# Miniprotein binders against Biotin--protein ligase 1, chloroplastic (HCS1), part 21

Target 1, 330 residues: Biotin--protein ligase 1, chloroplastic (HCS1), of Arabidopsis thaliana (Mouse-ear cress) (q9sl92)
Amino acid sequence: AMESDASCSLVLCGKSSVETEVAKGLKNKNSLKLPDNTKVSLILESEAKNLVKDDDNSFNLSLFMNSIITHRFGRFLIWSPRLSSTHDVVSHNFSELPVGSVCVTDIQFKGRGRTKNVWESPKGCLMYSFTLEMEDGRVVPLIQYVVSLAVTEAVKDVCDKKGLPYIDVKIKWPNDLYVNGLKVGGILCTSTYRSKKFNVSVGVGLNVDNGQPTTCLNAVLKGMAPESNLLKREEILGAFFHKFEKFFDLFMDQGFKSLEELYYRTWLHSEQRVIVEDKVEDQVVQNVVTIQGLTSSGYLLAVGDDNQMYELHPDGNSFDFFKGLVRRKI
Below, E stands for the ipSAE of ESMFold2; O stands for the ipSAE of OpenDDE; V2 stands for 0.75 times the mean of E and O plus 0.25 times the DockQ between their complexes.

## First folded at step 15 (miniprotein)

Design N3 (from L2 with V51I V89I; at its last look DockQ between E and O 0.78; V2 from the best seeds 0.00; counts 0 for: pTM E .798 < .8)
Fold by ESMFold2, look of step 15:
Structure N3 (fold): chain B 330 residues (1-330), chain A 94 residues (1-94)
Amino acid sequence: as target 1 above (330 residues)
Amino acid sequence: STIKIRFKIEAMKMEIEIEITVSDPEELAEIFRWLLELAEWFGADELELEITVDDPEAAKEIAELLLKLLEEAGAKDVKVEIKDGEVTIRARLK
């Protein structure tokens, strides 16, 4: 075979007959496309039961789908045991998939071809991407905060229902999740405006049961309560869509203000003092400001020693948003 | 009579791409003003647009219209490149 060609199999699973009919149509026409000359083979979940082992290592499609009580999000699922990007699946096929469709994989890998230089994600990480639509471009980036909040609330909800200790997952602005000072997850959003709508694709990675690259939720749980039940990726994802659908409805109906109190209780930055860089007569000077919240555009709102309010922006020269902040007068 | 607009902006690590097709210059001007409002809303310092015109003879007229609108918005270091029927505009908004 040719080294420049790739192929993958995608298992399609619907919550109800409506989604199942969509899956059948997609399979019959083989209508999903991926970048990089990837050949796609579509398999219905009903056909995969005899071919896929129901072991603890694979994402349990029926467990997830049985948990779904939403009316829009998470009702159509695409799964592959290995995939280069769940984000590519939903974003490149946005128009072919029901809005709210989710793609999940057990292992994400990078690198193909003649060399043996292949990177694979640790197993146990919950990696998924899903879609939504918005119409107001000024608030589109705020969706990252809604997603972050839904993830943290989903973890809390699963722990509560299973009688587990509280795991204090915190939000690091704008799109990272932390536990005990270590990153456990991240959110990536992209959008394309077409036909008067923003087509938004949301990717999430959450370290549920992988011990690297930093830490994971089950490692923290074992440290707190060694004999406790462990978290499963399917439970977290189901709880996520339940929380997200409610938060998204609030966000679209009443704006982000409806979620702000909960968000500020969950993020890392309340009253945080940070260093910003100012340009004074062609010189760079460092100043200290105190974070107060978010501006209407979604950047950081801060107050300086002069009691004036500022909007904080990254300068583009640093990987860490907080290392290179510059302030703009409001 | 077909003008395609490609505009990208990044806000808080989220990439937003806008792809619009319009049929006439008045419609183009309205859309372009909307794009400038988005850039201002997110505090963008630089702008890069790709405009594709299916009528290459109209490309110069379109570039002149867009330069006028950029002047009205206070743009500084405006550069216009025309290649293979495409107009690329790069400007500093501050």
Scores: ipSAE 0.675, ipTM 0.863, lowest interface PAE 1.1, mean pLDDT 84
Fold by OpenDDE base, look of step 15:
Structure N3 (fold): chain B 330 residues (1-330), chain A 94 residues (1-94)
Amino acid sequence: as target 1 above (330 residues)
Amino acid sequence: STIKIRFKIEAMKMEIEIEITVSDPEELAEIFRWLLELAEWFGADELELEITVDDPEAAKEIAELLLKLLEEAGAKDVKVEIKDGEVTIRARLK
């Protein structure tokens, strides 16, 4: 049976008249493409209200768009009930989309993981990707940390506003989010330098209401407060863009140093002792180092028992993230 | 001659792809130095560069220029492949 190449529906939503006119322009030109040549159907939000049955599990465009008060981020939204990858949508269409455009899906069936593993996100996962531009290539990887912080602070902000108990979302360097020792999210960034700018595509996955494969924020919340109102994906995403815009402005003005204290309070690695493997004369030597922070490049800064400072580089090939750290003497 | 440069670097599990088009060898040399600085900043051990040149004769001159710049940067194990106006360079930076 030829699997009928199910046309991917992309609903285009704009916060204001400016973004709405962009949406109309994109639809009229049929400008949005997917890398696999999947047939794309562009639908305006105004048209989608007649087509999308109110599935209580679908991303509520109106709820999200009403929450957005940002100047640059999250003002242009692409939603689909099912996508191969939100990251592919924003990265492949970077030049056609306003900077800060976001793509969200309810189900991502070819999601890109950090390990290039393809995975399907279940319903209840917040899967989104958005675009930004940077000029200094040296600090481009630090955007992952800004995004991580913005997610953790967004969850706090929603909990606080709703009078919910605190959910302690922690950062596992470089790109993972954890609650109670379980992975609940991850960040994937890619960048393409074009026209004297780094075009950054930021993908985020956050387990909000999906009980599998590990845990989700709402499961943790129910464990603390069974009668509590649950977190909504739209609320978290709205709060994310508010935190992210603020942190991005601070980052671009003052550098990552303005966020380091908050990062170190939010990450898992304060004074962590890790074993690093060095290759010395074809022998693997294990050394213990203590994580002190981040280097200016964004690598782990660690101190050896010799009081020497080291930069810890992730080996791309190691399954064990900490065992695959290569130390470089600073 | 149009010279298209493609450079990929992975830093902290972020893939950065740099695509630049230049018109002259001087601009190429400047961009190549900048790419080397970025590679050094992120502590890359290896550099892979793909260059597409419209003129096959220019491809050889470009390869020779880049070899010189790599030697000046102290790169080792430099491999250059030239095929149909495509120049692939691989070098160890450390």
Scores: ipSAE 0.757, ipTM 0.910, lowest interface PAE 0.5, mean pLDDT 88
ESMFold2 (binder alone), look of step 15: mean pLDDT 74; pTM 0.689

Design N4 (at its last look DockQ between E and O 0.77; V2 from the best seeds 0.75)
Fold by OpenDDE base, look of step 15:
Structure N4 (fold): chain B 330 residues (1-330), chain A 95 residues (1-95)
Amino acid sequence: as target 1 above (330 residues)
Amino acid sequence: KVTIKIRFKIEAMKMEIEIEITVSDPEELAEIFRWLLELAEWFGADELELEVTVDDPEAAKEIAELLLKLLEEAGAKDVKVEIKDGEVTVRARLK
């Protein structure tokens, strides 16, 4: 039996009276919709006490909301025990939600990847999406890097505050997160330009407590400190919004240049040699270039053995993103 | 007044950017189109796909001609314009 008729429950939480009144308004109007026309049930946090089974594995709304001290981000929370996509919730309801609203789920069964591959996020994964607005379309893709940095710094901040060994989360350009050479997370952003603004929906997946399919932060932590307290999804998400708001303000005021040094210390690609394919007169020529950084557009900047600078573009066809790079002379 | 809805998609560094804008005159269309071309160039797009919906089918031809002109002015190649039921689809190579 296709469980097509399962109503999706969305619990609405506000940090303050302002966001709480928004939650009440959304509930009363039944304004939130999903793209697949799934029946949505809107529930206020105050009413949800009977729905949150004390399953130790459910996202703790109170723990998260108590950690939020941001001005713009993470102050309005939508939680569901099971969602098709957190990204679909925030992107489809962008105009109804406060800017900086976050949707979190315990289980995401139709997570948006770049590939049409439907993946189910296992329990213990931190799956969330949030909204922001930008005006300059030229720098919109750079938000992925700001988000990636905020995740890596949030994990460090939680480890530090808990007296835990540092988990060295690294960035694989453009949007993957790695620990010890294994993928532990990823960022997916989409944007829609409307009403003279780029409406950005940011999706993040981070393996916090799910041992499959690769590893998780808590497995790495147990390997370093077996008797250590584990990381909580709520703690990481709270720390994320704190780091992200700070980095977003720096990014909007000073551009990505203010974050580049931290980005290059955090990424995997310093002085990396990569093979790029050039099409010269209908012949494919392979060249080796050395990654130097990012261009102003947010592409990989690389230097050839000719000392020419190149911007590296994905060919769109390669399964391996680093094998499908084409160089463009700058 | 003709209502012209423009839809443009670009992918940059694993991010999909969709631009949807509604304009009321051909001059505003030309300005928006130039801005879209600038964004496409900035992100190094090799191809441009643009969907334009016009509420007046008679105006759709004029809009298509304007878009062709703007693409020619931009040095675009392999320009294809299709008009169907007030929908103008434009595809062009930018490089």
Scores: ipSAE 0.743, ipTM 0.900, lowest interface PAE 0.5, mean pLDDT 88
Fold by ESMFold2, look of step 15:
Structure N4 (fold): chain B 330 residues (1-330), chain A 95 residues (1-95)
Amino acid sequence: as target 1 above (330 residues)
Amino acid sequence: KVTIKIRFKIEAMKMEIEIEITVSDPEELAEIFRWLLELAEWFGADELELEVTVDDPEAAKEIAELLLKLLEEAGAKDVKVEIKDGEVTVRARLK
């Protein structure tokens, strides 16, 4: 790959001949662009066999594609050993890529002049972004919950199939993943409405086999079963798309309520008591509420000491949503 | 005919939603505005910010007047409107 600090090589891989022809078209037209004048070189998977070799622990494109049984999601792959943002790749090229395309990188780093939505990741982290379409803006942010659930269920599925112990990955509302009180992943979603559809881009980072920043799934697994086989990023991603496609179809057909029971079993917040801050004439007053679930808007539903129901909103000032929740009477 | 481009951004639960719509008459603009207001209220926004680009600068004043009327009907407060070179920016407090 021809890669510098200001350039980017993207390897294109399709599940079938249909996706492969799309990849050829994109390369021939040189159609993909990135922000900040980053130079983009498009490489077909068939041309990339010398790009990454044994023992460098690069994402295995063939292993991933062989695992894909989906009809829409994950069938068109964009990979680079290093990127500033997988999210930028799919979001800025939404109209050029098949819906459901996924961009994966081995290492994500902060590019020059980038200030927003940057997750830096070392090798071993599963870092990917993919696309979807929705029509109803009121439920668009709920996609974060569907994605979170698909990630947790994918990890469970892979562990089960490999005969590994259960790793209890939990959801911290609205978009974080935790194991044993430590963050192991996060979700980033953005959307642009155009031509009567919401073009949604979803980014996910999951610490599978990296020693930094906090913990990773394989470190937890080694603590539970020291001599067991370890998790691979490719198999988790394949399982993710299998679970996500099913959950997304259910979500679009029946709404998030169809997933709520599984979601509440997986999140951290059942009956959680939370301190909220109410602003009363320039003074901050603290109150205690108990989380009951989600509102139809996707915010937290809680009951107060006054036995009244509230919707909890972040105040916009905290990196941790739970450090600045504001309640609103329903 | 007049071309009216609407750009609106809202953040809900850390997800940024950007809406970009092109319409060709003020009646359609009013329908879009009501939809955007419903969306903002659905997510509990305290403030609304709307950017409208009009390809006819003379029509920009009429569009701004329409938006002011619609915001007043919705009960918005502290409405601020800026018009520059066919660009209309509206800010309002929703309560």
Scores: ipSAE 0.735, ipTM 0.894, lowest interface PAE 0.9, mean pLDDT 86
ESMFold2 (binder alone), look of step 15: mean pLDDT 71; pTM 0.636

Design N5 (at its last look DockQ between E and O 0.61; V2 from the best seeds 0.00; counts 0 for: pTM E .743 < .8, unsure alone 65.393 < 70, SAP 77.946 > 70)
Fold by OpenDDE base, look of step 15:
Parts: structure tokens; C-alpha cells; sequence
Structure N5 (fold): chain B 330 residues (1-330), chain A 112 residues (1-112)
């Protein structure tokens, strides 16, 4: 059976006339490509009326686009009902897309996880990737923390506006999101330096309405308030870009220090004791340190029982970063 | 001669890829020192650089320049391989404090 060249459909949406003209230009040039040379079909939102079946589970483009009040982020949207990776769409087409463009999919079947594990997102997961530019390479990794914080604050903002119980989404350093000790999301960032700028592609996965593999926000919400209105992916994504634009502006103007207090209130690691492995003269020595915060580079700052401050580096071999930490003296 | 530099670093679960194309060898030294500074900032123990040069004769001169810069930066276990105009440089960075100092001194010399 010839595997039908399953053309990937990308629906292009613009918030304003500016982004709409970009969408038309991209379609006319057929300029968007995927890394694997998958055939891409570009469709304008105005033409997509027949592709948006009344499947109650499809991402509602109009709901999202009506919620966008940002100046830079989320104003140009690419949606697909099924996509290999939202991250591949934005990263591979970075130069063709407006800065702050977002790609969203209902089903991601080849999501880039850090591990060789293909992250398949089931229906009900919020999977998106967006672009931004940075100039200082030293603070580029800190964008993961800004994104994580914006997701946690976006969930709160939607709950508050809907009169829902508070869902306490916490940050597991460096890039995971947890509720009640279970992973509900993660952030993946990549950057390519070109033309004197760091082109950052930010991928986010958040379990909104998917019961597998762990839990989702709506399952937690139903446990607290069984008759409550559920969270929508569109609402969370709209609130995310509003929080993220604000936090990104603060981060670019004042540095991560302006967000640090809110980050430490939101993360899991306040006064956490961790075991670090040092190699001293070919012997592995285990030491216990207490996490105090982040260093200027964005690594974990910890204090030893000797009252010495240490920067904790991942060994690169451990899947769990907290099991493969090496201390460096500051 | 077009010189293409590729550098990859992983910092806190983020992959950063730096691609720079330069036409001037003097710019190469500044870029190389900047890459070393960035590697040190993130506490990289190993530096891997891919430098592609269109001219094989220029590739040798560039490899020698990169070797000299790494030595000035206090890098250890420096390995430079030249194959088909591609210069691969691998080095182990020393202590961040020493290397930052040496890099700053090297940058000040390269600007003169």
C-alpha cells in the first residue's frame, strides 16, 4: 500500500491586517517547509471553514484570536489538526514567520522530547511552539523559566476569571510543570544564533484535558469541583501570551531578578536537600547540599554543610537532573 | 575565503546552536573568544567547534590560529582535525576563572 503522502495541512491565521497579509504571502509563495520534506498544504483561515469540522475537540481559532490583545506574541497563528512537531514548524521556518508566531496542534505524533522518546500528545493536550529573539546569549536559557512561570500564571488567571478553584501548577526545574506531584507539562527550548541574534523556538506541552499519561488540569478541577466548567486550551493559550509578553518585557528590561521571587514561590525546590556526586581523585564522593535559588547563569544555587555556595550542574547522563548533579564552587 | 563556524552548547536542558559565517580571519578570533566566553559562562567542560573553510590552504592557517587561541585560553587536550576543508576543534576548558581571565587578555591582544 503506497503510504498516502499525508499532506500536512497548516491553517494560517492573523490577528490584524498585517499578519493576514503575511499569511497570504506565505501561502502564495508556499514558503513553509518541514525538516522531513513532508508535503505542506497552506490554507488561510478564511478558506478553512470546511476543515474545521464541528468536532468539539478541535482548537477554536476564533476563540483564541479574539482573546489575543498582545503586541508581539501570538498574533500570527499556525494551526494543524495533526502535526509531527509544532517545534519543527516554527524553528525550521523562523525567518519566514513574524517574531512571536505560534504553531498549535490538536495531535502531535512526533513531538521532540529531550529523550529519544517520541512524545505523542493525545487529544486534549495543549501543544504549541512559538518564536522569540534575544541578543544576550548568557540569559537565553532563562527564557525557559519565564515561559514556565507564564504557564503557571496563565492557568491561575483563567481559573480566577472563570470563578474556578485554584489549580496549583508548580515548576520542577529546569523545564517541567507539576500538579499534586504529577507531571502535567513541559517546556522545550532551542536556539539558533543567526545575524547577531539568538532565534529562540519555545515548545510547550500542557495536559489540559488528556487523562493519560499522568493527569490533566481538568481532571484535577473535576476532583475539586465536579460541576465546574472545564478549562479550554484556547483560554489558557490566550492567557499565556498575555502573561508571557508582560514577563518577557520585564525580563528584557530588568533581567530575571524581577521574576525571581515569583519563580521561587512557584517552583518545587525551596530548601530542597539534594545529593551531589563529586569526583575526587577517582573516587565518587556524595555530598548533601540545600537548594537556595538560581545562579546568574540559571543553574541551581545551593549551599553545602560547609556554608560554601555551589552552582549545581547536570552531569548530562542522568535522565533525572536531580540524580546527576555535580557541584561547582562559586 | 568563507569561514563557517558551528558551535553547539547545551545549557539547562536548552540546546543552543551558533552558526556564524565570516570572511575575515580577524573576525574569526573575536568570534572564537566570544564562543569560549559563552562556553565558560555555562560551565562547559568540553568545547566542540566545527569550522568549515572553502580554501584548504586557509583551513590550515585557521586551524593554527584556533589552536593558538585555545592554548592562550588555557584549554587542555586540544585536538584539531582537518578533513576536506572542515576543521573540527575539540578542547577541554580549564577552570572557568582562569579561562575567563586568559580569554579577556586574549581579546585585548586581538583588538590591538
Amino acid sequence: as target 1 above (330 residues)
Amino acid sequence: STIKIRFKIEAMKMEIEIEITVSDPEELAEIFLWLLELAEWFGADELELEVTVDDPEAAKAIAELLLALLEEAGAKDVKVEIKDGEVTVRARLGSPEEAEKLLREALEKAKK
Scores: ipSAE 0.695, ipTM 0.847, lowest interface PAE 0.5, mean pLDDT 86
Fold by ESMFold2, look of step 15:
Structure N5 (fold): chain B 330 residues (1-330), chain A 112 residues (1-112)
Amino acid sequence: as target 1 above (330 residues)
Amino acid sequence: STIKIRFKIEAMKMEIEIEITVSDPEELAEIFLWLLELAEWFGADELELEVTVDDPEAAKAIAELLLALLEEAGAKDVKVEIKDGEVTVRARLGSPEEAEKLLREALEKAKK
């Protein structure tokens, strides 16, 4: 019967008066919830002076919102200095939030905030989740590729505008981001179909300025240009929504084909030869296939030495493109 | 009076949950065909679905209709749970392509 005294505070910030009135409505009705029944306190940005520290590690709400030039995505922000999951905030409150709302946190943790064994992530990681909706279920998973591309192009755009050297962020299919062979980010998408629409929630983690776990963008930048200005999470997130909104419009209007050339220049798999294991008369035989791109369903398209086209799927629970790939005729 | 269909699929590490509320049991076959087509599109080898009927007066008749549809689709491991006037039917379908074919054939026969 006795519950933990876990709670979290969510700061609500709108780009314009329209979004600000939505934030006021949410606060007055106390409309947002979390799946573990953590108590939620809603705070308007105008009321949030006590939560905003004057230090470099806190997400700068004003800097981010001033950068927003989109008309759908990123215009409603939910922020907390510490949060268990940005994805849970937007996914479990999808119907209450404007489509395109984004949740950002400085630190994620597991468990209740008062337990001794709570794990906290290091600061400096850009951790956010946002929402969108789609109608055609057959192309819903392709959104992961659109998001990946928007992240890589956002990093490039910020570097270009700041006169910084190119950081070559690459896409590892289907939803990982790499620099110099090390993972710097990942994408998590979930969807619920309701009322003839797919409600899609997108979570992104990008190692911008954190000392762990593997590497971060600013560490790479310091290695390339030690005296350069560093990347800020707010700048990357603003650039992300600018790129994503444009790519999403193209994707919805013309399909993923409109983005394929840029995507294949950015991913790790162009003309990649991979070993698949086939069963021949109860023997496991290794064969080599060459990756050509993506199938219409979003799996890997490959050609074998027999000149036949195959769709490549992971074997069992592994989704590593070098482990356990099996081919299927298409 | 309400039928809730819950179905989950994973495609390229993305989890897609489908929840459909149906008020007309005659729409169930069309909805099953749509789910089977989507699963076939993503290359699923097996499907698991859960259908809940929250209507104590009609739950038995609707559950019998559900069981008949699932049998026509070649379902395996069909389980029925009755709790507090709510009936839940869980089933596993093997090949989405074969299940779709069987169900379409059964529906064509029933029209005549």
Scores: ipSAE 0.622, ipTM 0.820, lowest interface PAE 1.2, mean pLDDT 83
ESMFold2 (binder alone), look of step 15: mean pLDDT 65; pTM 0.602

Design N6 (from L2 with E17Y P56E; at its last look DockQ between E and O 0.84; V2 from the best seeds 0.76)
Fold by OpenDDE base, look of step 15:
Structure N6 (fold): chain B 330 residues (1-330), chain A 94 residues (1-94)
Amino acid sequence: as target 1 above (330 residues)
Amino acid sequence: STIKIRFKIEAMKMEIYIEITVSDPEELAEIFRWLLELAEWFGADELELEVTVDDEEAAKEIAELLLKLLEEAGAKDVKVEIKDGEVTVRARLK
């Protein structure tokens, strides 16, 4: 009961004068809202320097902003030390925020998962949500794959630039991230079609420095190189937007086909045998298929032992996404 | 009359909401056909559509139009509910 009166502080940061003027405008209008009517306090980065204690565990706004060289993504940042959901911030304020705005938090206490489970993220997680626009609704779900790929490539890029051992972050379709068979991250996207565009809110959670509940990138790194410099959330997020902007441009120009090869090298599902259920004349028949890739709609493409190609659809009832697959002939 | 359309698609664990306001039944029919194409593209088995209109008479006309469009699309188990100017449509597409 008592935690409802805590005002949420949102620090507004702009990369350039353009985004800084947007931040001032938002503050002056007090236009940013949360879905639960939580009282929001808007603070400019210039004012926050007196409020943000240099806690070594806080997201370093200056480090991130100095890394950003993108044209569209990550140039407007909202940071909070504690937030219900970064996704709720960007989705509920989509029209007020520049496209490509990002919300980051150190602690997310009402994080949304796929299962509607509310989870609290420990310190050391990189949790962010950002906005983008798309026109073609048919390819909107594919943005999850572009995001997943950009996270994996961002981690590689930071490791490479820092001279660190390679951390092999893999994609578990459709939107989970794994290292050494353990989940280290996930992507959640929602979209709302308004004003002839799909307004996409992209949420990402990545275990960077949190040892629980599974593992984190820095724990893997310490296991490989105990004396190595650790990965910073700010570095990964900066590298993410650089990779994502590039991949998004390729995706919008050439479609997902331009990223498909890199996606298949990065995912866990190459030649994976899966059991799928068919409903034939009110009988459930189990068949085994081999995953070959993705369909144009973004579903799993698989081949049967009959050499027929199938699109694999979730049945909607299975908790395990790979156990609740139904095949459809293509 | 202002016709507000709400539609939800779930594709690959992404929720896609479509919220459109149209001015006339002809625009509604065009948008509805587009929604059906998207639903088919993502292999939706069921459709749920909410349409809000300004008055109850318009709600009946819209309900009749949506029924017709669903029949033309070969939808099954069509249910249309009208309440307080809100038309809720549910149908099986496959």
Scores: ipSAE 0.707, ipTM 0.893, lowest interface PAE 0.5, mean pLDDT 88
Fold by ESMFold2, look of step 15:
Structure N6 (fold): chain B 330 residues (1-330), chain A 94 residues (1-94)
Amino acid sequence: as target 1 above (330 residues)
Amino acid sequence: STIKIRFKIEAMKMEIYIEITVSDPEELAEIFRWLLELAEWFGADELELEVTVDDEEAAKEIAELLLKLLEEAGAKDVKVEIKDGEVTVRARLK
């Protein structure tokens, strides 16, 4: 809250001359804002050479940008060593930033929460938010699944390319990432429909090199192969945008069906049995259902003991979104 | 003669805010039917819509239109409030 209340510095970095000219324009007009009246200082990457040191474990802007091979996503980057919310940066400045812009921070401290959700990330955590546009509101929430899959596939890709052991990152529906039963990351998406488009902001936290509060990818890697090189946040993020851009194109062209098989191989819920409570004539009845997949709306598809298919919905404000599910007949 | 519509949907922990400006009640009705379809697609139990108009008398006409559309859709427990050009509509869809 201390740095968020006073001021913050945002370093702007573009992949090519097009994005660099956008960065110069933004700086010259001082056009980026934060919702809490935080004073914002915009700094071009070229001006920040002495602010970014190799050995202080700051996010390496050059390493990231050198890894970018995408045509849309990740080509414009906003970085700060400490922010209250990468999500606020991209969402409140959506129209000023190229679509696909990403904001990264080294440390995200107690930021503006949604109801009971509070994001905090220590140094070593890959904390980022980026933007996209969609037109069909019915499929907008499915973007969370596309993002989740891109994260898991990015980790696999980086490990494969570096000759590292496989780290089995699994998806816990709808927006959590797990390794060995411990949470290593999460996804948060919001959208505002304006001017006939859904403006979507995607936030991701992934524990790459932070041993607290639970575990991180590098801790898992050390346990598997103590002599191995470690994962870098920049490598994961670059691989993420490569996978995401490919998956997003498939998703927009062919729907989530095109990614469904890979998603079900990666999530935790195949044939999972779940106890749900139904209200029958003002009495609570427990039923056992078996998870089959996702419905077209993106909720859980399950089969009941009556051999009928149901859609599972949350009952309220549970911290664990999976708890308190109720079934609705399809 | 401006009609501003504010609507929120939450699906799978994703918040979707919809803000639309239209010029007349026929456009409002079309937008409202679209919002209702979207809410039903995500299985929403309840609907909350805020409509802002420049004119207090237009607010009454809009409230009557929204009531009619909700009754046609089979909504229950419909509540409509008008205050200072703000029309708030709440309804149960199930």
Scores: ipSAE 0.767, ipTM 0.905, lowest interface PAE 0.8, mean pLDDT 86
ESMFold2 (binder alone), look of step 15: mean pLDDT 72; pTM 0.686

